# VHH binders against Transcription initiation factor IIB (tfb), part 9

Target 1, 335 residues: Transcription initiation factor IIB (tfb), of Methanocaldococcus jannaschii (q58192)
Amino acid sequence: SVDYNEPIIIKENGEIKVVKIGELIDKIIENSENIRREGILEIAKCKGIEVIAFNSNYKFKFMPVSEVSRHPVSEMFEIVVEGNKKVRVTRSHSVFTIRDNEVVPIRVDELKVGDILVLAKELPNIEEDIEIDKKFSKILGYIIAEGYYDDKKIVLSYDYNEKEFINETIDYFKSLNSDITIYSKDLNIQIEVKNKKIINLLKKLRVKNKRIPSIIFKSPYEIKKSFIDGIFNGKDAKVFVSKELAEDVIFLLLQIKENATINKKSINDIEVYEVRRITNIYTNRKLEKLINSDFIFLKIKEINKVEPTSGYAYDLTVPNAENFVAGFGGFVLHN

## First folded at step 24 (VHH)

Design aa3 (from y01 with D104S T105E)
Fold by ESMFold2, look of step 25:
Structure aa3 (fold): chain B 335 residues (1-335), chain A 119 residues (1-119)
Amino acid sequence: as target 1 above (335 residues)
Amino acid sequence: EVQLVESGGGLVKPGGSLRLSCAASGFTFSRYMMAWFRQAPGKEREFVSAIDRTNSITYADSVKGRFTISRDNAKNSLYLQMNSLRAEDTAVYYCAAKQYYWESEYDYWGQGTLVTVSS
């Protein structure tokens, strides 16, 4: 079972988003008219939700969830692997390891530092016919990462070294008949953009929440890539104040066949998350099924006893697959 | 080498018209914001009109309705049609170009062309 705050990417009513597993399951159980109990477990039927799970070919797909469950717990274990990816799980819960070239479950209480765990190398790339161009997607990424807006204006701030991106941004908003004011002070440039249609679109996409919109998770590869370039401002690393945005970004990177390392830091007494992109991933495995799989194999660095967030642990039933992807960095969990 | 060459200046009576031209070379004309400035004897150089790379146009209040700026990217040329000329329009007119929206200074300047409005 899994801690309340663990991120999970889901598909619900055609929308793709990252949610906290505990928040999702608590809501389903609390709204259910028919709760089944098996000892300490509370179980509810689930319709209309898909999660990511691997199939017999070691490929990830969105798969339906049939049931959700929760139970009281007094302790959790935080597993940290290479790249500082992490997940909080119960002692008796199983994750996946590799033995004799087979991906098999292993209980958390049987794990040791140095053991190999199976994580996601890549995730399904859902591509819908979306009327968002590459220029808007890049600017949207920048707004989410660095921008501000209210009912009247969008405000973007840039370093002087971002000259071509600044010009392109201004040209784009001018092409949309925007009222633009530019403020320049030495090595900093600030742009104020007035455009009611764009502001209404940002509100519809809930951009103020600083989360990746569903339309981006469903977009073509080139749109996703442009959005990521906007988030990272063309660099290979980005510091996020929001853990949730960092989690979103990692799931999106997996959709475009990239990966990342994570460094938690304190800057001016503020907790932040540095995400560094890794674009060329390979496996040293020789079996064709493993070479062609959607898996990456990472060593455990730490196993720490921690307190549960909510006093409960959470789980999902994915019929036939009996697994799902969750956690900061894309862990594969047995159910 | 970047070059801006103005032409079309001269002597004209009040109420008359002139058309100024600026031929540009040595840079990608379509990627630059273009402007006309003028400097009357004993006065500071002042803004007249600008047209940016998206064809958005700005005029100084003193020339609005009388002057028309235009550009021809195929010919790398900037124009200023000056109608209903007044004595106060007497000045050396300069063509200018800049690349970046936020910069206050223009990168390139022409040599200027003299416009004299007198009875």
Scores: ipSAE 0.258, ipTM 0.628, lowest interface PAE 2.9, mean pLDDT 89
Fold by OpenDDE, look of step 24:
Structure aa3 (fold): chain B 335 residues (1-335), chain A 119 residues (1-119)
Amino acid sequence: as target 1 above (335 residues)
Amino acid sequence: EVQLVESGGGLVKPGGSLRLSCAASGFTFSRYMMAWFRQAPGKEREFVSAIDRTNSITYADSVKGRFTISRDNAKNSLYLQMNSLRAEDTAVYYCAAKQYYWESEYDYWGQGTLVTVSS
């Protein structure tokens, strides 16, 4: 079972989004009219939810969830692997390792530091035709990363040295006949944009502050890439104050076949997450099937006993796969 | 009826050892986190040790390295091995059960057993 806060990418009603597994399952169970109880385990049937799972060919695809469950728990284990990807799971839960050149489940209580775990190298990339162009996608990425919007205005924050992107942003909004006000304070540039059409578009797209909108996860590769470029502003690393946003970004990167390392830092007494895009994949490939798999193979760096976030552990049933991807960085978990 | 019955208390000299037992009945013992508390005369009840359903253990700093908590689910029993006893360990020791880890209060309490450490 998995901790409450573990992120999971789901497809629901055609929309792809990253959610906390605990939030998802609690909602399902609490709204279910038919809950089955097996000891301390609460089980509910679910429909219309898909998660990412690997098949016999070691390829990821969206697969339907048939049941969800939760049970009380008193302890959780945090597994940290290379790149500082992390997942919290129960002692008896199984993750995946390599034995005899095959991917096999292994219980958390059997794990040791230095063991190899199987994680997602890449995730399924769903592409739909959407009404977003590359320019807007990039700007949207920047809005999500360094800005916010409300009913009246869009606000974007820049470093004084980011002149090129500042100009790009200004030019974009000017081309749309926007009302733009620029404020400078010290080394920070703030751009305020009043454009009702764009704001309405953001609302229509259900854009939330400091979250990647669902539409981006189903957008064409070029749109995703442009969005990521906006997020990172052409850099290889970006610092996020929002853990959720960092999680979103990591999943999106995986959809475009990019990997990243994550570092938790404290800047001015604020907890932040640095996501660094990496060009080198830290993988151990022994066999062709593994080489051609959608997996990355990373060593365990740490195993820590931690307290459960909500006092519950959560699980999904994925028929015919018996696995799903969840966690901070795309862990493959046994169901 | 839920019952927690402590035993094993008594008079011991400083540096001595005692083993406390708690017999549980009336509830599914294996599903509960179990704990020991103690209350000295004129003092508030304080946490001593706990062992959860997965045998994860916690000790108060004052007893760490001296006391050992254990459980036997087959016997519905909780134990506290107390070594290197000190005068300040004198108290009534209580067995307690908690169903949910995240709850602040324990669901069931025993009547307690008196431990007196005196020269």
Scores: ipSAE 0.000, ipTM 0.210, lowest interface PAE 15.7, mean pLDDT 88

Design aa4 (from y01 with A35G)
Fold by OpenDDE, look of step 25:
Structure aa4 (fold): chain B 335 residues (1-335), chain A 119 residues (1-119)
Amino acid sequence: as target 1 above (335 residues)
Amino acid sequence: EVQLVESGGGLVKPGGSLRLSCAASGFTFSRYMMGWFRQAPGKEREFVSAIDRTNSITYADSVKGRFTISRDNAKNSLYLQMNSLRAEDTAVYYCAAKQYYWEDTYDYWGQGTLVTVSS
């Protein structure tokens, strides 16, 4: 079972989004008319939700969830692997390792520091035709990362040294005949944009602050890439104050075949997450199937006993796969 | 080496027309906002017109309706069509380039071309 706060990428009603597994399952159970109870376990049928799971060829695809469950729990274990990817799971839950040149499940209570775990190297990349172009996608990425909007204006904040990107931003909004005001204070440049059309578009797309809009997860490769460029401002590393945004970014990177390392830091007594994009894949290559898999193989660095976030542990049933991808960084978990 | 070279200046009668050209080299022309300035004898340099990277145009009130600024990125050239010229338009005209919108100063300047409007 998995902790409440563990992120999971799902497909619901044609939309791809990252959600907390606890929120998802609690919602399903609470709205279910037919809850089955097996001891302390609450089980509900699920329709219309897909998660990412691997098949016999070690390839990821979206697969339907048939059931969800939750049960009370008093302890969890946090597993930290290379790159500082993390997941919280119960003692008896299984993750995946390599034994005898095969990917096999292993219980958390059997794990040791130094063991190899299987995580996602690449996630399914769904590409649909969408109404946004590359320029907007990049700007949108920056809005999500360093901006905000309301009914009247869009506000974007820049470092003084980001001159080229600032110009690019101004060019974009000027081309749309926007009212632009630029403020310079110390080493910061702030751009305020009044454009009703763009603001309405943001609303239409259900853009929320510090979250990646669902439409981006199903956009063409070039749009995703442009969005990421906006998020990172063309750099290889970005600091996020929002853990949720960092999680979203990591999943999106995996869709475009990029991986990342994560470093938790404190800046001015604020907890932040530095995400660094990596172009090289660090895998233990033993067999061709493993090499050609959608997996990355990382060593466990730490195993820590922790308290559950909600007092419950959560599970999904994925028929014919018995696994799903979840956690901070794309862990492959047994169901 | 960065160069801005103005041409097309000369003597013209009131009501006449001139077309100024500015040839740019040594930098990426398309990435710059371009402008025309002028300086009359004994006066300070003043803004005439500008065209930014998105082809947004601004004019001084004194030349609005008479002057037309344009650019050709393929030729790295800036132009100023001056119609209905007046005696008060007499000045040295300068071509200038600015890289960043929020900066007040232009990065590069030409040597200027003299325009004299006299009967």
Scores: ipSAE 0.590, ipTM 0.862, lowest interface PAE 0.8, mean pLDDT 91
Fold by OpenDDE, look of step 24:
Structure aa4 (fold): chain B 335 residues (1-335), chain A 119 residues (1-119)
Amino acid sequence: as target 1 above (335 residues)
Amino acid sequence: EVQLVESGGGLVKPGGSLRLSCAASGFTFSRYMMGWFRQAPGKEREFVSAIDRTNSITYADSVKGRFTISRDNAKNSLYLQMNSLRAEDTAVYYCAAKQYYWEDTYDYWGQGTLVTVSS
């Protein structure tokens, strides 16, 4: 079972989004009229939810979830692998390793530092025709990363050294006949934009502050790429104050076949997450099937006993796959 | 009730072979790391070999290359093929089950089976 806060990418009603597994399953169970109890385990049937799972060819696909469950727990284990990807799971839960050149499940309580775990190298990339262009996507990325919007205005914050992007942003909004006010204070540039049309578009797209909107996860590759460019502003690393946003970004990167490392830092007593895009692949490939798989093989760096976030552990059933991707960085977990 | 029952012990000449078996019941065998231990007369119990759920195997240096541990989850059985037996291999051999890797102690133990290597 998985800790409450572990992120999971789901497809629901045609929308792709990253959610906390505990939030998802609690909602399902609490709204279910037919809860089955097996000892301390609460089980509910579910429909309309898909998660990412690997098949016999070691390829990731969206697969339907048939059941979800939760049970009380008193302990959890945090597994940290290379790149500082992390997942919290129960002692008896299984992750995946390589044995005899095959991907096989292994219990958490059998793991040791240095063991190889199977994670997602890439995730399924769903592309739908959407009504956003590359320019807007990039700006949207920046809005999500460094901006804020409300009913009245969009606010974007820049470093004074980011002149190119500042100009790009200004030009974009000017081209849309927007009311723009620029403030400079010290080394920071703030752009305030009043454009009702764009604001309405953001609302229509259900854009939330400091979250990647669902529409981006189903957008064409070029739109995703542009969005990522906006988030990172052409850099290889970005610092996020929002853990959720960092999680979103990591999943999106995987969706476009990019990997990243995550570093938790403290800046001015604020906890932040640095996501660094990496070009180097940290894989141990033994066989052709593994080489051509959607997997990355990373060593365990740490295994830590931790407190459960909600006092519950969560699980879901993926028929015919018996696995799903979840965790901070795309862990493959046994169901 | 949890039970581990060893069998296959006996008298064998130096250089001979024996195959030990351990039949497990009363717990989910496939979820446990299994191991063999031995205790010679007047000596402390010592580790011989272990096999985890993924068939990762470890051997004591004294038996490496001569003994082979294996498991059959479908039969809830653990095996120890012992080849090239030596007098110093004389001991009561114990089957044991361990749930957690990080724990120092095994959770369940068999009654043991005597292996005597003598000319």
Scores: ipSAE 0.000, ipTM 0.195, lowest interface PAE 16.7, mean pLDDT 88
Fold by OpenDDE, fold request of step 26:
Structure aa4 (fold): chain B 335 residues (1-335), chain A 119 residues (1-119)
Amino acid sequence: as target 1 above (335 residues)
Amino acid sequence: EVQLVESGGGLVKPGGSLRLSCAASGFTFSRYMMGWFRQAPGKEREFVSAIDRTNSITYADSVKGRFTISRDNAKNSLYLQMNSLRAEDTAVYYCAAKQYYWEDTYDYWGQGTLVTVSS
């Protein structure tokens, strides 16, 4: 079983989004008319939800969830692997490792520091035709990362040294005949943009502050790439104050076949997450199937006993796969 | 070496027209917003018109409807068409370049060209 706060990418009603597994399953169970109880386990049938799972060819696909479950739990284990990817799971839950050049399940209570775990190297890249161009996508990425919007205005914040990016942003909005106000204070430049058309577009796209819009996850590769460029603003690393946004970014990177390391830091007593894009991934490619797999193989750095977030542990049933991708960094979980 | 060289100034009668040119060199012209300024004798330098990288244009109220600013990036040139000239338009006209919108000062200045409007 998985901890409440573990992120999972789902497809629901054609939309792709990252959600907390506990939030998802609690909602399903609480709204279910027919809950099956097996001891301490609460089980509900699920329809219309797909998760990412690997098949016999070690390829990831969206697959339907048939049932969800939760049960009370008193302890969790946090597994930390290279790159500081993390997942919290119960002692008896199975993850995947490599033995005899095959991917095999292994129980968490059997794991040791230094063991190899199987994670996602990449996620399915769903591409649909959307009404977003590359320029807008990039700006949108930046808005999500360093800005906010309301019914009246878009606000973007820059460091004073990011002059070229600031110019690019201003030029873009000016080209759209926007009302722009620029504020310079200390080492920060703030741009306020009033443009009803753009704001309406943001609303239409269901853009939420500090979250990646679902439409981006199903956009063409070039649009995803531009969006990421906007988020990182030409850098290889970005600091996020929102854990959820960091999670979203990591999943999106995986869709474009990029990996990242995560570092949790404290800045001015605020918890932040630094996501660093990596080009070179240490992969063990022993067999052709493993070489061609969608997997990355990472060593366990730490295994820590932790308290559960909600007092419940959660599971999904994925027929014909018996696995799903979840966790902070794309862990592959058996159940 | 960065250079802005104004030309086209001269003597003109009230109601007349004049076209100023500014030739830029030594920097990437297309990356800069450009502006015209003027300074009359005994007065402070004042803003006349500006055109940015997106060809957005601004005019001082005193010249609105009479002056037209334009640019040709291929020629690294800035222009100011001045129509319906008045005695009050008499000044040294300067072209200037600015790279960033939020900066208060222009990065580069020309030496200026004299425009005299007199009957």
Scores: ipSAE 0.653, ipTM 0.871, lowest interface PAE 0.7, mean pLDDT 91
Fold by OpenDDE, fold request of step 26:
Structure aa4 (fold): chain B 335 residues (1-335), chain A 119 residues (1-119)
Amino acid sequence: as target 1 above (335 residues)
Amino acid sequence: EVQLVESGGGLVKPGGSLRLSCAASGFTFSRYMMGWFRQAPGKEREFVSAIDRTNSITYADSVKGRFTISRDNAKNSLYLQMNSLRAEDTAVYYCAAKQYYWEDTYDYWGQGTLVTVSS
């Protein structure tokens, strides 16, 4: 079972989004008219939800969830691997390791520091034709990372040294005949844009502040890439105040076959997450399958006993796969 | 070396027309907004017109309806078509380049070309 806060990418009614597994399952169970109880375990049938799971060829695909469950729990274990990717799971839950050049499940209580775990190297890249161009996608990425919008305006904040990006942004909005106001204060440049058409577009796309909109996860590769470029603004690393946004970004990177390291920091007593983009490669036949797999292999750095977030542990049933991807960084979990 | 070279100035009668050109070199012309300024004898330099990277245009009130600014990025050139010229338009005309919207000053200036409007 998995902790409440563990992020999971789901496909629901054709929309792809990152959610907390506990939030998802609690909602399903609480709204279910037919809950099955097995001891302390609450089980509900689930329809219309897909998660990412690997198949016999070690490739990730969206697979349907048939049931969800939760049970009370008093303890969790946090597993931290290289790159500071981490997941919280129960003692008896299984993750995946490599033995004899095969991916095999291993119980958390059997894990040791230094063991190799299987995580996602890449996630399914669903590409649908969407009415978003590369320029807009990039700007949208920046809006999500360093800006906000309301019914009246879009606001973007820049470092004084980001002059080229500022110009690019201004040029874009000017080309759309936008009303632009530029504020310079200290080492920061703020751009305010009034454009009803663009704001309406943002609303139509259901863009939320400090979250990646679902449409981006199903956009063409070039649009995703452009969006990421906007998020990182030409840098290899970005600091996020929102944990959820950091999680979204990590999943999006995995869709374009990029991986990242995460570093939690405190800046001015504010918890922040630094996401750094990285590239890695491995060799043998079974190994080839492993090499050609959608997996990355990382060593465990730490295993820590922690308190559960909600007092419950959560599980999914994925028929024909018996695994799913969840956690901060794309862990592959059994069941 | 960065250069802005104005040309096309000269003597013209009131009501006449003149076309100024500015040839740019030594920098990426398309990355700059461009402007025309003028300085009359005994007066301060004043803004005439500007065209940015998106071809957005601004004019001083004194020249609106009479002057037209344009640019050709392929030729690294800025132009000012001046129609219905008046005596008060007599000045040295300067072309200038600015890279950033929020800056108050232009980065590069030409040597100027003299326009004289006289009967």
Scores: ipSAE 0.660, ipTM 0.876, lowest interface PAE 0.7, mean pLDDT 91

